Miniprotein binders against b1l550. Designs and how they scored, part 105

Target 1, 279 residues: b1l550
Amino acid sequence: MRLPEELLERARDIHSEAPSHRIKLDRVGSFGLKVPVEFKGFLLLAEADVWVSLPEGRRGVDLSRQVEAIYELSNPPKDPFSLCREAAISLLEKLNYADSSGVSIRFDAPLQDGESLKYYGVEISSIASDEIINKIRVEILGMTACPCTAELIRAYKSSEIAATHTQRSLGILEVSTKAEHPDPDKLASIIERAMSSPLRTYTKRPDEGGLVIRSLSNARLAEDVVREMIHLFLEEFGHLPEDTHILAAVRSMESVHMHDIYAERSFSLDEIRKEISSH

## First folded at step 10 (miniprotein)

Design g30R
Fold by ESMFold2-Fast, scan of step 10:
Structure g30R (fold): chain B 279 residues (1-279), chain A 94 residues (1-94)
Amino acid sequence: as target 1 above (279 residues)
Amino acid sequence: GEIRVTVEIEKDGRRIRFLYVFTSPEKLERILKEIERIIRLFGADRIRITVEASSEEEAERLADEFRELAERLGYDEIEVTREGNRFTVEAERE
């Protein structure tokens, strides 16, 4: 059931009216939309937010038009990166009073893990104004082993048996750039390679033993992991524009503490190159 | 070598600029299709696409691809200009 369409011609256009207060709003939109996407051969259910800026002289945003815009572009499902950029452009065209538009899409990305799959978190956005800024955040779990406790136990036992605590650590890489979104699989790979060892979906006893030994033989502080992530990022993505901004972080879920340990560094490519070359 | 494609689209006084940077030529087809979709979605009446490559010959070949794109999109006035290894395709209609 719905009301007659003839009422649309008679009703006031509330959204185009003057507001009670002449104040610009930065983001007005539809948040928490469920959207299908095609990612590297997989059909995934993603969650999307879409928004536009609202000028001081306009009371509201046509929210139904925002939903229509992303829906039209998501059927059939497409690559989430193209969807993000195209939807931001479409919003800006359809809602011509807006100075800027934005789209964020988040999903769990499958990653081949031997004969199985594991998943890592991806959040991407595209913000369109007089230019498009693309942002991606990748989060994946890995394993870290404490080098401090390893050294203490070695001293106590007077042996080379490396005993230390291990824990799951969450690695984070966030990139904001004028160029296209970096490949999230490559970002996930950087994070895993910086860890003491990657995590697996499942392991048989020999594989599990090998994973533990790898971790113990490659003990790293959260601080070590962040520095290694930055080093590996520069090797793989140093070609991005110099004003590209990166956040590298690790949250270690310490097995011997009631609290987590966190380390991070934010930088632009220009900034980090100058820092490294100053030695 | 590295290829840089800067796209500017304009409609009713609104101009948006965006960038593609890639090294593998096989990415070009995907990029061309995305640029075409974006131009159509925006309804641009004016476009400017600047291509920069490591060689003049490669940049010219890529610029020709974008000139053909502008023709397929129905632009009436298309101009290609060169400055070294940088080629710019400008197209207008309406």
Scores: ipSAE 0.667, ipTM 0.884, lowest interface PAE 1.4, mean pLDDT 86

Design g30Y
Fold by ESMFold2-Fast, scan of step 10:
Structure g30Y (fold): chain B 279 residues (1-279), chain A 94 residues (1-94)
Amino acid sequence: as target 1 above (279 residues)
Amino acid sequence: GEIRVTVEIEKDGRRIRFLYVFTSPEKLEYILKEIERIIRLFGADRIRITVEASSEEEAERLADEFRELAERLGYDEIEVTREGNRFTVEAERE
């Protein structure tokens, strides 16, 4: 049932009224929206959150204008990076009382894997105020092999092929920058190259054996993987602004333990360059 | 070579600054189209686009593309200035 539009003339504008308590709110918005996005030739269903800051003197946010901002820009579907930045800008234009706006978009990104596809996680955001800060987080599974056990077994059996435990490890790269979002495929590639070996969607037995041998021949601690990820990141994205902030992390789901191993490093480009140059 | 594009848009006293830093020439068309869409969405009364590239000739060519963009968007006053390897396109309307 749709009520008569004439009621709008008599109804109070609740959102524009003064609140009971004069307190600013950092994020007020619509969360869990489903939006179609176009990503590298694929049409994907993504999940989006949109929000704005709410000043101390205003009771509420115009929800319809928030949803309008992102949905107008989602038809036809466009790439999630432009959608994120453009929607954040649109929110500030439509909601002039806000000091800042934000948009976050999450999806599983397809990645070519031989004749098939595999997937990795992507979450991006854009926060607009007097500038735009873009953030991207990429998560992808890979394989790690323990070098400590490999060395012990090699000493025990004097074998050329080291036997050791292998496990799934989750690699994480998160980047916050004033520049445009880094290409997530390149971030995923960095993570996979830092691992003992990548994971596959499917393999036949001979190819599976090769993958295992590769990981055993390239055994790496979680700490080794994080350092390699940082090294590879600097080679690919060292051109970003010096105040770009990066989180590199690995969670190794240890096959010989009841618990996981976790290693991480957070840094700015300025910080890491000074550290590397001093050694 | 590295290309750096800084965009500043202003409407009704609100100013927003954003940046692009890229090395792949293939990204330029995408970035130009996104900048145009953002300017239109915001309804900017004033824009300032600064281009820095590894060569002066490349920076000048890119600045000319942004000058053409400002003309297509209907800005009344457009000024292009140079400071070494940096070109700035400023445009505004009444």
Scores: ipSAE 0.706, ipTM 0.895, lowest interface PAE 1.2, mean pLDDT 86

Design g31F
Fold by ESMFold2-Fast, scan of step 10:
Structure g31F (fold): chain B 279 residues (1-279), chain A 94 residues (1-94)
Amino acid sequence: as target 1 above (279 residues)
Amino acid sequence: GEIRVTVEIEKDGRRIRFLYVFTSPEKLEKFLKEIERIIRLFGADRIRITVEASSEEEAERLADEFRELAERLGYDEIEVTREGNRFTVEAERE
């Protein structure tokens, strides 16, 4: 049974009423929506959050309009970057009482890995107000090898390639910019190149041996990886607006410890260039 | 060279600015289509698109693409202005 729409004329418009307290809310929306996206030739299942700001004088948000907006724009599936930006704009048009809108989309991105595929994490967002700010966060696992233990073992055994412990490390690059979203494959590449070696989905024994030797020959502290990620980022994306903000981080899951090691740096392009030029 | 496209859309006193920065001409068609969709979704009654490129010829060519877009979208008044390698397409509908 469907109730007559004419009842809406007699019922209170709860959302348009004054709230119990005149407090602005920053984000009110529909979270955890499943949406299909097209990413570099792949049809992927993504998870989306959509939201708007709510002014202090309005009790609630038109949640059904938010859900309709993103679903209409996701059929047929389109690239998640365009979907993110278009949905944010659509939300502001449909919900004119809002000062800002936002859309976040997260998915696992396929990356060519020899004859197979591997996956890395992507979360993108677009936040619209008087301008659009685009954010992207890329997380990918790589391998690090400890240079400190390598040096001790080298001294002890006088080996050409010192033995040391290796571990999985999670590399993170997060970018907030007024320009379009950076290509996540390029961000993933930067992270992997900063590591001692990338991880593989599948290796044959000779290739596995080579990967291990590469890692041991390229031992890096978490701090080294973060600095290298920043250096590589500036080479690839130094053309972005000066107020672009970046977070570079590494979480190393140390194989010889019960705990992880973490290193990070946040900066704007303007800030980092001034820092580099002052040294 | 590097191409910078700034888009401003306005409707009923609300103005939103957004930016594209790219070096690859292959991205132009994708961004033109997205800009068209955004303008239609927003229902903009006024638009201002500024194109900057390393060469004047490239900037002029891109400005012409956006002028054609404004014509296709049915804007009544379209003005193109130039300052060096910067071209601005302003359009509005009554």
Scores: ipSAE 0.599, ipTM 0.862, lowest interface PAE 1.8, mean pLDDT 85

Design g31T
Fold by ESMFold2-Fast, scan of step 10:
Structure g31T (fold): chain B 279 residues (1-279), chain A 94 residues (1-94)
Amino acid sequence: as target 1 above (279 residues)
Amino acid sequence: GEIRVTVEIEKDGRRIRFLYVFTSPEKLEKTLKEIERIIRLFGADRIRITVEASSEEEAERLADEFRELAERLGYDEIEVTREGNRFTVEAERE
């Protein structure tokens, strides 16, 4: 059923009316939209949120224009980073009463894993006002091995074989910058290289044995992993603007405890360079 | 070397600035196409694109590519200026 178009002539424009209370809202939008994106040769189904600021004198946002903005740009599917930035700009053009707009897009990114694929989590956003701020968060699982228990077992048995508990650890890198989004594959690579070993989707027994031996020979605390992630990040992305903000974190799902171990560091590039150069 | 492209777009008093920083030449073509799409989407009346590169020759070449982009987009007032190792392309349509 479709109502007669002549009703539009008599209907109030609710969104343009004054609100009951003159209060500005920071984010008003359409959340949980499903959009196709093209990522490094793959067609993926992503989830998107789009929003704008709402001034104190306006009752509501034109939600139809928000959906139009992102869907017009997602057909045919395109690179999610470009989609994110372009949709944020389009929102400000379509909704001229807004002081700012934002778009976030989240998806599981495929990563080549030998003869198969594995996936890591990606969430990106672009917030547009008088400038565009781009944010990316990458999460990928790896393996850590405890160096403390390894040392105790060695001492106990005078053993030549390194033995310790291993566990899955979630590595997290989040970057907020005025420059374009960093390449998520490079962020994922940094996280995996900082771990005792990466995880695999599929391994044959000889390869699995090698992976375990690698992790045991490269035992690392969560604190070690965070520091290594920061070091590797600076090598790869030290060229970003000095006010770029980074969060590096690890959550280790300890196999010998009922609880997790967590380590993190937030910093700007300016802050961390001064800290390192003070040595 | 490092390449920095700062883009400012303006329409009806609203101005938005954004930045591209890259070291790989292969990113340039993708960057140019995205900048073109953003300018068209916004319907900018005025644009200002500033390029910086490690070499003056590289920066000048990039500035020329953005000047050509402004011409393709239909801007009728296009000016290219140099300030040291920075080239700025300013374009306006009436």
Scores: ipSAE 0.592, ipTM 0.857, lowest interface PAE 1.8, mean pLDDT 86

Design g31V
Fold by ESMFold2-Fast, scan of step 10:
Structure g31V (fold): chain B 279 residues (1-279), chain A 94 residues (1-94)
Amino acid sequence: as target 1 above (279 residues)
Amino acid sequence: GEIRVTVEIEKDGRRIRFLYVFTSPEKLEKVLKEIERIIRLFGADRIRITVEASSEEEAERLADEFRELAERLGYDEIEVTREGNRFTVEAERE
């Protein structure tokens, strides 16, 4: 049950009309779309936002063309990075009144963990105008152990390994670049290697004990983790354009406090190389 | 060695530039396929692809891949120019 399509021929084209106020809008689009994506052999349900800029003289955006753009490219499911970039380009072609377009896709990425899987968060975007800017944010939990308390316990009882508190810490790497999106598995790996130890979804008691011992033997402040993440990032992704911008951050959910500890550093590749070379 | 591919696509006065930077030559096939899909989606009537690699021979080989891509996409004017280890493929159609 729907109205006859013949009525569309007689109806006004509301979207192409002049608006009540001649004001440009930066982002107008369809948000919270569910789209299937293929990520490293997995078929995942992702959430997508698509948008375009709207000029001051046009009342509205053809939202159906936005949904068509991303859904045409998501069947069959493809990798979310290509989907992101291709959909942004398609939006500009389909909606020629727009100066810019954007696509954001977010999902939980599976990561092999022995015989099981663990998951980390991924959000990517591509914004197209006279150039394409690609952005990726990866978040993964790891374990940190406090070196301060470890040192105090070692002083109390002479030992090369000391007891200390451990906690879950969230590691964050965000990259904005003119080049293609960095591989999120490599970003997740950098975060995990910077931590005192990674977390597991499935462990037996002997393996769990080993993980704790590893963490205690590799105690790190949130500040240490951020610096190590930056160091490892430069080793893996130092080839990206010099104007690539990175955010490295750690939020430590301190087991001995009612509050979290947070450390971060934002930088461009050009900025950080100059800083490091000055020492 | 590092490979840099800069792509410019143009249609009806709208021009978009984007970049690929990678160190693994095996990634080239995936990059070529994505560039092809983007060109088709945009409906570009003019393209400019600049390839830069560590050696002139490698850059020339890569530029030839993009020249072949332009031919497959139906561009009727294709020009390849060189400046050191940088090769540029420019293609145009009506």
Scores: ipSAE 0.642, ipTM 0.877, lowest interface PAE 1.5, mean pLDDT 86

Design g31Y
Fold by ESMFold2-Fast, scan of step 10:
Structure g31Y (fold): chain B 279 residues (1-279), chain A 94 residues (1-94)
Amino acid sequence: as target 1 above (279 residues)
Amino acid sequence: GEIRVTVEIEKDGRRIRFLYVFTSPEKLEKYLKEIERIIRLFGADRIRITVEASSEEEAERLADEFRELAERLGYDEIEVTREGNRFTVEAERE
């Protein structure tokens, strides 16, 4: 059923009315929208949030314009980074009372894994005001092996390859920058290379044995993984603006404990370069 | 070498600045198309695009592509200025 448009002539424009209290709101929008995106040859279902700032003198936001902005730009499906930036700009143009706009998009990114695929988590955002700030968070699982137990077993048995416990570890890289979003596949690669070994979707016993041997021969503390992630990040993305902010973290799901181990470091490119140069 | 493209778009007193920093020339076509779409979406009356590259010749070639973009977008006042290996394309509609 659709009501006659003549009713619009009698209805109040609620959104443009004065609010009950003159308080500005930072984020008002449509959250949990399903949008198709094209990512490296794949058509994926992503989830998006769109919002704008609301000034103290206006009661509400025109939510239909927000949904229109992102849906118009998602047909045909496009890469989520362009969609994020373009939608943020479109929101500011369509909703001229807003001082800022934002768009976040999250999806599981496919990564080629032999003849199969594995998936890692991606969340991106673009926030537009007098500039655009782009943010990306990548999370991917890998394997770590304990060097402490490895050393104890080596001392006990005098073996070249020490036995030790292995576990899944979640690696996290989050980047906030004035430049375009970093390539998430490169961020995922950095995380996996910092681990004792990557994880596979599918292995047969000979390949599984090789993966375990690789992990055992490359035992790393959570602290080691974070430091290596930072080192590899600087090699790949050191060209980003000096005020780019990075979070590098790992959460190790310790197989010999009932609890996890966590290590992290937040830094700006300017800060970390000065720190490294002092050593 | 490193290529830096800074884009400023302006309409009705609102100005937004955004940046691309890349080392592979293959990225240029992708970003050029995105910049064009953003300018159209915003409906910019005035644009200012600054290109910096490791060589003057490279920067000049890139600046020429952005000058051509401004022409295709219908800007009637286009000015290109140079400071070493930095070129700025400024365009506006009357």
Scores: ipSAE 0.694, ipTM 0.894, lowest interface PAE 1.2, mean pLDDT 86

Design g33E
Fold by ESMFold2-Fast, scan of step 10:
Structure g33E (fold): chain B 279 residues (1-279), chain A 94 residues (1-94)
Amino acid sequence: as target 1 above (279 residues)
Amino acid sequence: GEIRVTVEIEKDGRRIRFLYVFTSPEKLEKILEEIERIIRLFGADRIRITVEASSEEEAERLADEFRELAERLGYDEIEVTREGNRFTVEAERE
């Protein structure tokens, strides 16, 4: 049912009124929107959040203009990175009282895995003010094998191929930069290459044996994986602006413990280069 | 080599700066298309696009692409300046 248009003449414009308290708000918006995106040939259902800053003298945000901004840009579906940036710019243009805007988009990214697909997690954002800051977080599972137990068993058994415990480990790379978002497939590749071995969607028995032997021959501590991820990141993305911030982390779901092992390092490109070059 | 594109857009006193840094030339077409869409969405009265590349020939070629973009977008005053491997395209509407 549609209410009569005549009621609009008597309705107060609540959003443009003065607030009860003269306090600025950093993020006011529409959260949990479902949007289609096109990612490397796939049509995916993503979840988006859109927001703007609200000045101290204004009671509320025009939420309908926020939803309009992202939906106009998502039909037809487009690349989520361009959608993120373009929607943030559109929000600032449509909502002239805002000092800043932001857009966040989350989805599971397909990755070719032999004859099948596997999926990894992607979360991106773009925040626009007098500049645009782009952020991406990639999470993918891999396998690690313990070198400490491998060495003990090698000493005991005098075997060339050491037996040790293996476990699933979650690798995380998060990048915040003034440049465009890094390619998430390249970030996922860095994480997988830093692990003892990648995980597969499905394997036949001989391939499964090979995966296990690969992980045993390439045993790595969570600390080793984080350092290798940083090394590989610098080789691939060292061209990014010096103030680019990175978080590299690994959560190892230890098969011999009731708890997980976690290792992380956050840094700027400027910081890490000075650290490495001092040695 | 490395290519760096810095874009500044301005409308009614609001100015936004953003950056692209890439090494693969095949990314250029998509970056140009996105820059065009952003300029149109913002409704910029003035734009400044600075291109830096490892070679002067590459930077000049890219600057020409952005000059042509400014012409297609209907900017009245377009200036291109060079400083070594850095080219800047400035455009504005009267």
Scores: ipSAE 0.665, ipTM 0.883, lowest interface PAE 1.4, mean pLDDT 86

Design g33R
Fold by ESMFold2-Fast, scan of step 10:
Structure g33R (fold): chain B 279 residues (1-279), chain A 94 residues (1-94)
Amino acid sequence: as target 1 above (279 residues)
Amino acid sequence: GEIRVTVEIEKDGRRIRFLYVFTSPEKLEKILREIERIIRLFGADRIRITVEASSEEEAERLADEFRELAERLGYDEIEVTREGNRFTVEAERE
């Protein structure tokens, strides 16, 4: 049932009214929207959240205008980074009472894996106010091998390649910057290179054996992986503004334990340069 | 070398500043198109684009690209200012 549009001219504008309590709200918006995006030649289904700040003197936000903004910009599908930034700007233009706007987009990104594909997680956001702050989080699985057990087995068996336990580890890089989003493929590459070996979608027995031997020959603690990720990040992205903030983390799903091991470091580029320069 | 582009857009007293930092010249075309879309989307009546590059010649070339962008967007008052290897393109419409 569709009511006559003439009623809109006579109805109260509830959203523009004063609220019962004069309290500012930080984020009011539409969450969990399904949006198509184009990434590296692939058409992907992404999930988006859009929001604006609400001033203390205004009762509500025009939520339909938020949905219109992102859907207008997503047709035809475009890269999620431009979509994120452009939608945040569009929200501030369309909803002029807001002090800030934000857009977050989540999707699984394809990554070439021999003759097949594997996928890694990407979450991006853009928050617009008097500046635009861009944030990206990349998560990808890899393999780690325990150097402690390897050393014990080597001492016991006197083998050059010591046996040890291997496990899946989740590598995480999160970057918040005033510059545009870092390339997620480069972030995923940094994570994989910091691991004992990458994981594969499909392997034949000889290739599987090679990956295991590679992992065993490159045994790393979760702490080692985090430090290597930071080192590789600085080589690739040291040009970003000094106030860029980074989180590097690893969650190791230990094959010999009922629990996981977790290691992380948060830092700004300015902070980490000073720390490294002291050595 | 490293290229830094700072964009400020203004409409009805609201100003937004954003930054691009890149090393590969191939990214310039994509960045120019995105800046154009953002300016149109915001409906900016005033823009200020500052370009910094390793060489004065490169910065001047990039500033000219942004001056041409401002002309295509319909800005009538366009001023280009230089300070070393930094060029600023300011454009305004009434």
Scores: ipSAE 0.666, ipTM 0.885, lowest interface PAE 1.3, mean pLDDT 86

Design g33W
Fold by ESMFold2-Fast, scan of step 10:
Structure g33W (fold): chain B 279 residues (1-279), chain A 94 residues (1-94)
Amino acid sequence: as target 1 above (279 residues)
Amino acid sequence: GEIRVTVEIEKDGRRIRFLYVFTSPEKLEKILWEIERIIRLFGADRIRITVEASSEEEAERLADEFRELAERLGYDEIEVTREGNRFTVEAERE
């Protein structure tokens, strides 16, 4: 059923009315939108959230205009980083009462793995006000091997390569910056290089054995992985503004325990450089 | 060397500033395309683009590319100013 358009002349404009309480809201928008994006030659289905700030004197946001803005910019599908930044700008232009706008886009990114593909998680955002702040979070699984058990087995059996338990570990890098989003493939690479070994989609038995031996020879605590991720991040992205904020974390799904091990560190580039250069 | 591009766009009293920092020259073309799209999308009446590079000659070359961009976008009042290895392109339309 479609009501007559004549009713629009008689109906109150609810969104432009004064609210029951004069309270500003930080984020009002459309969440969980499905949008196609083009990422490094792949057409992917992404999820997007779009929002604006709502001033204390206005009852509601025009949600239809938010959806229209995303639709217009996503057809044809484009690079999710450009989509994120452009949509945030478009929202401020279309909704002039807002002090700020934001867009978040999440998807699983393909990564070449020999003759196959593997996937890692990406979530990006852009928040626009009198400046644009860009944020990216990358999550990828890798393998860790326990150095503590390795040392005990080495002492017990006096072998050149000690046996130990291995497990999948989730590595996380999150970056917030005034500069453009860092390349997620480079962030994923940093995480994998910090691990005992990366995970593979497909291996033949001899290759699998070799990968396991290499991981055992590179046994690392979750704490070791976080420190290495920070070190590698500084080598690759040390050129970003000094107020760039980073979160590095690892969640190890311990194969010998019913619980996980977690390690993290958050810092700004300015903070970490002062820390590393002291003592 | 490191290249820094600061973009300020303005329309109807709203001003937004954003930054690009990069070391690989091959990224410049993609950055120019994104800046163009953002300016068109916002409908900016006034723009200010500041370029900093390791040499005055490099910064001047990059500033000239942004001056050409402003001309292509239809800005009629374009001014380029220099302070050492920093060049600023300011453009306005009515």
Scores: ipSAE 0.575, ipTM 0.852, lowest interface PAE 1.9, mean pLDDT 85

Design g33Y
Fold by ESMFold2-Fast, scan of step 10:
Structure g33Y (fold): chain B 279 residues (1-279), chain A 94 residues (1-94)
Amino acid sequence: as target 1 above (279 residues)
Amino acid sequence: GEIRVTVEIEKDGRRIRFLYVFTSPEKLEKILYEIERIIRLFGADRIRITVEASSEEEAERLADEFRELAERLGYDEIEVTREGNRFTVEAERE
């Protein structure tokens, strides 16, 4: 049973009161909301965070209006990129005391894999203030093969192809831009092409053997993978604004070690073009 | 060729700017739909949409789409200005 609405007339408006300390908060919101999204023909369950900035003179935010905003925009389900940007704008309109708003949406994206599907991780956000900044992070597993051990074994025994250890490697591309979100399938493709080989959900023995041979014939250091990812990114997305920021990284889950190998590079498009042109 | 669409929306002194950069003309319809939804959600009193394309003819065609959008959204004063391959659609609502 709910309380009578007449009580609201007598109750203090806590949110509009002065806080105990005049301190601005950067993000106050509703986190971990479950929302349906439509992604490339699939209806997916995503997880969303929504927030606004809180000025130093206001005690609290209207959290119920945040939840209403995103749920109004997610019915019927729409693509998560439009949902992200539209919800950020809606939050600023509904909560006029805020200087900025933000929305993050996380989901596992399906990727066609023969007769099956495989999945990669996507996290997108839109932060609205005087401008909208869009961010996307894509993570997908691939396979790498060690060129150092391959060379050592080749020297030890003559072979048509060198034997070496292989392992799962997680490739990461993160893009922050004033333009619209890059297509995550293209980012996933860049990561997979930079690896020794992609991974499969299901393989028959001949296909599995082919992937292993491909990996062994295309052995790459984590450092090689990051450089190739950057090269391929520039070919596909060099048209983005020059102040676009990118993180390219790979985490190799080394099969011969108790620890992982990690390589990364952060850069803006302006920065990387100047660096490449100096060589 | 590359197409750049810059959108500014304004309501009660709050102004937000956002950008679309694309090479595929087929993306235009999806972008127009999203811009329309954002304008409606924000309740913008004033909008300014700048279109830049590799050719004047292409930019003009795109600017006409945005002029039509402003009319459809009920803006009272609509002005289109040109600067080479750059067209700006400005609209205000009472």
Scores: ipSAE 0.609, ipTM 0.866, lowest interface PAE 1.7, mean pLDDT 85

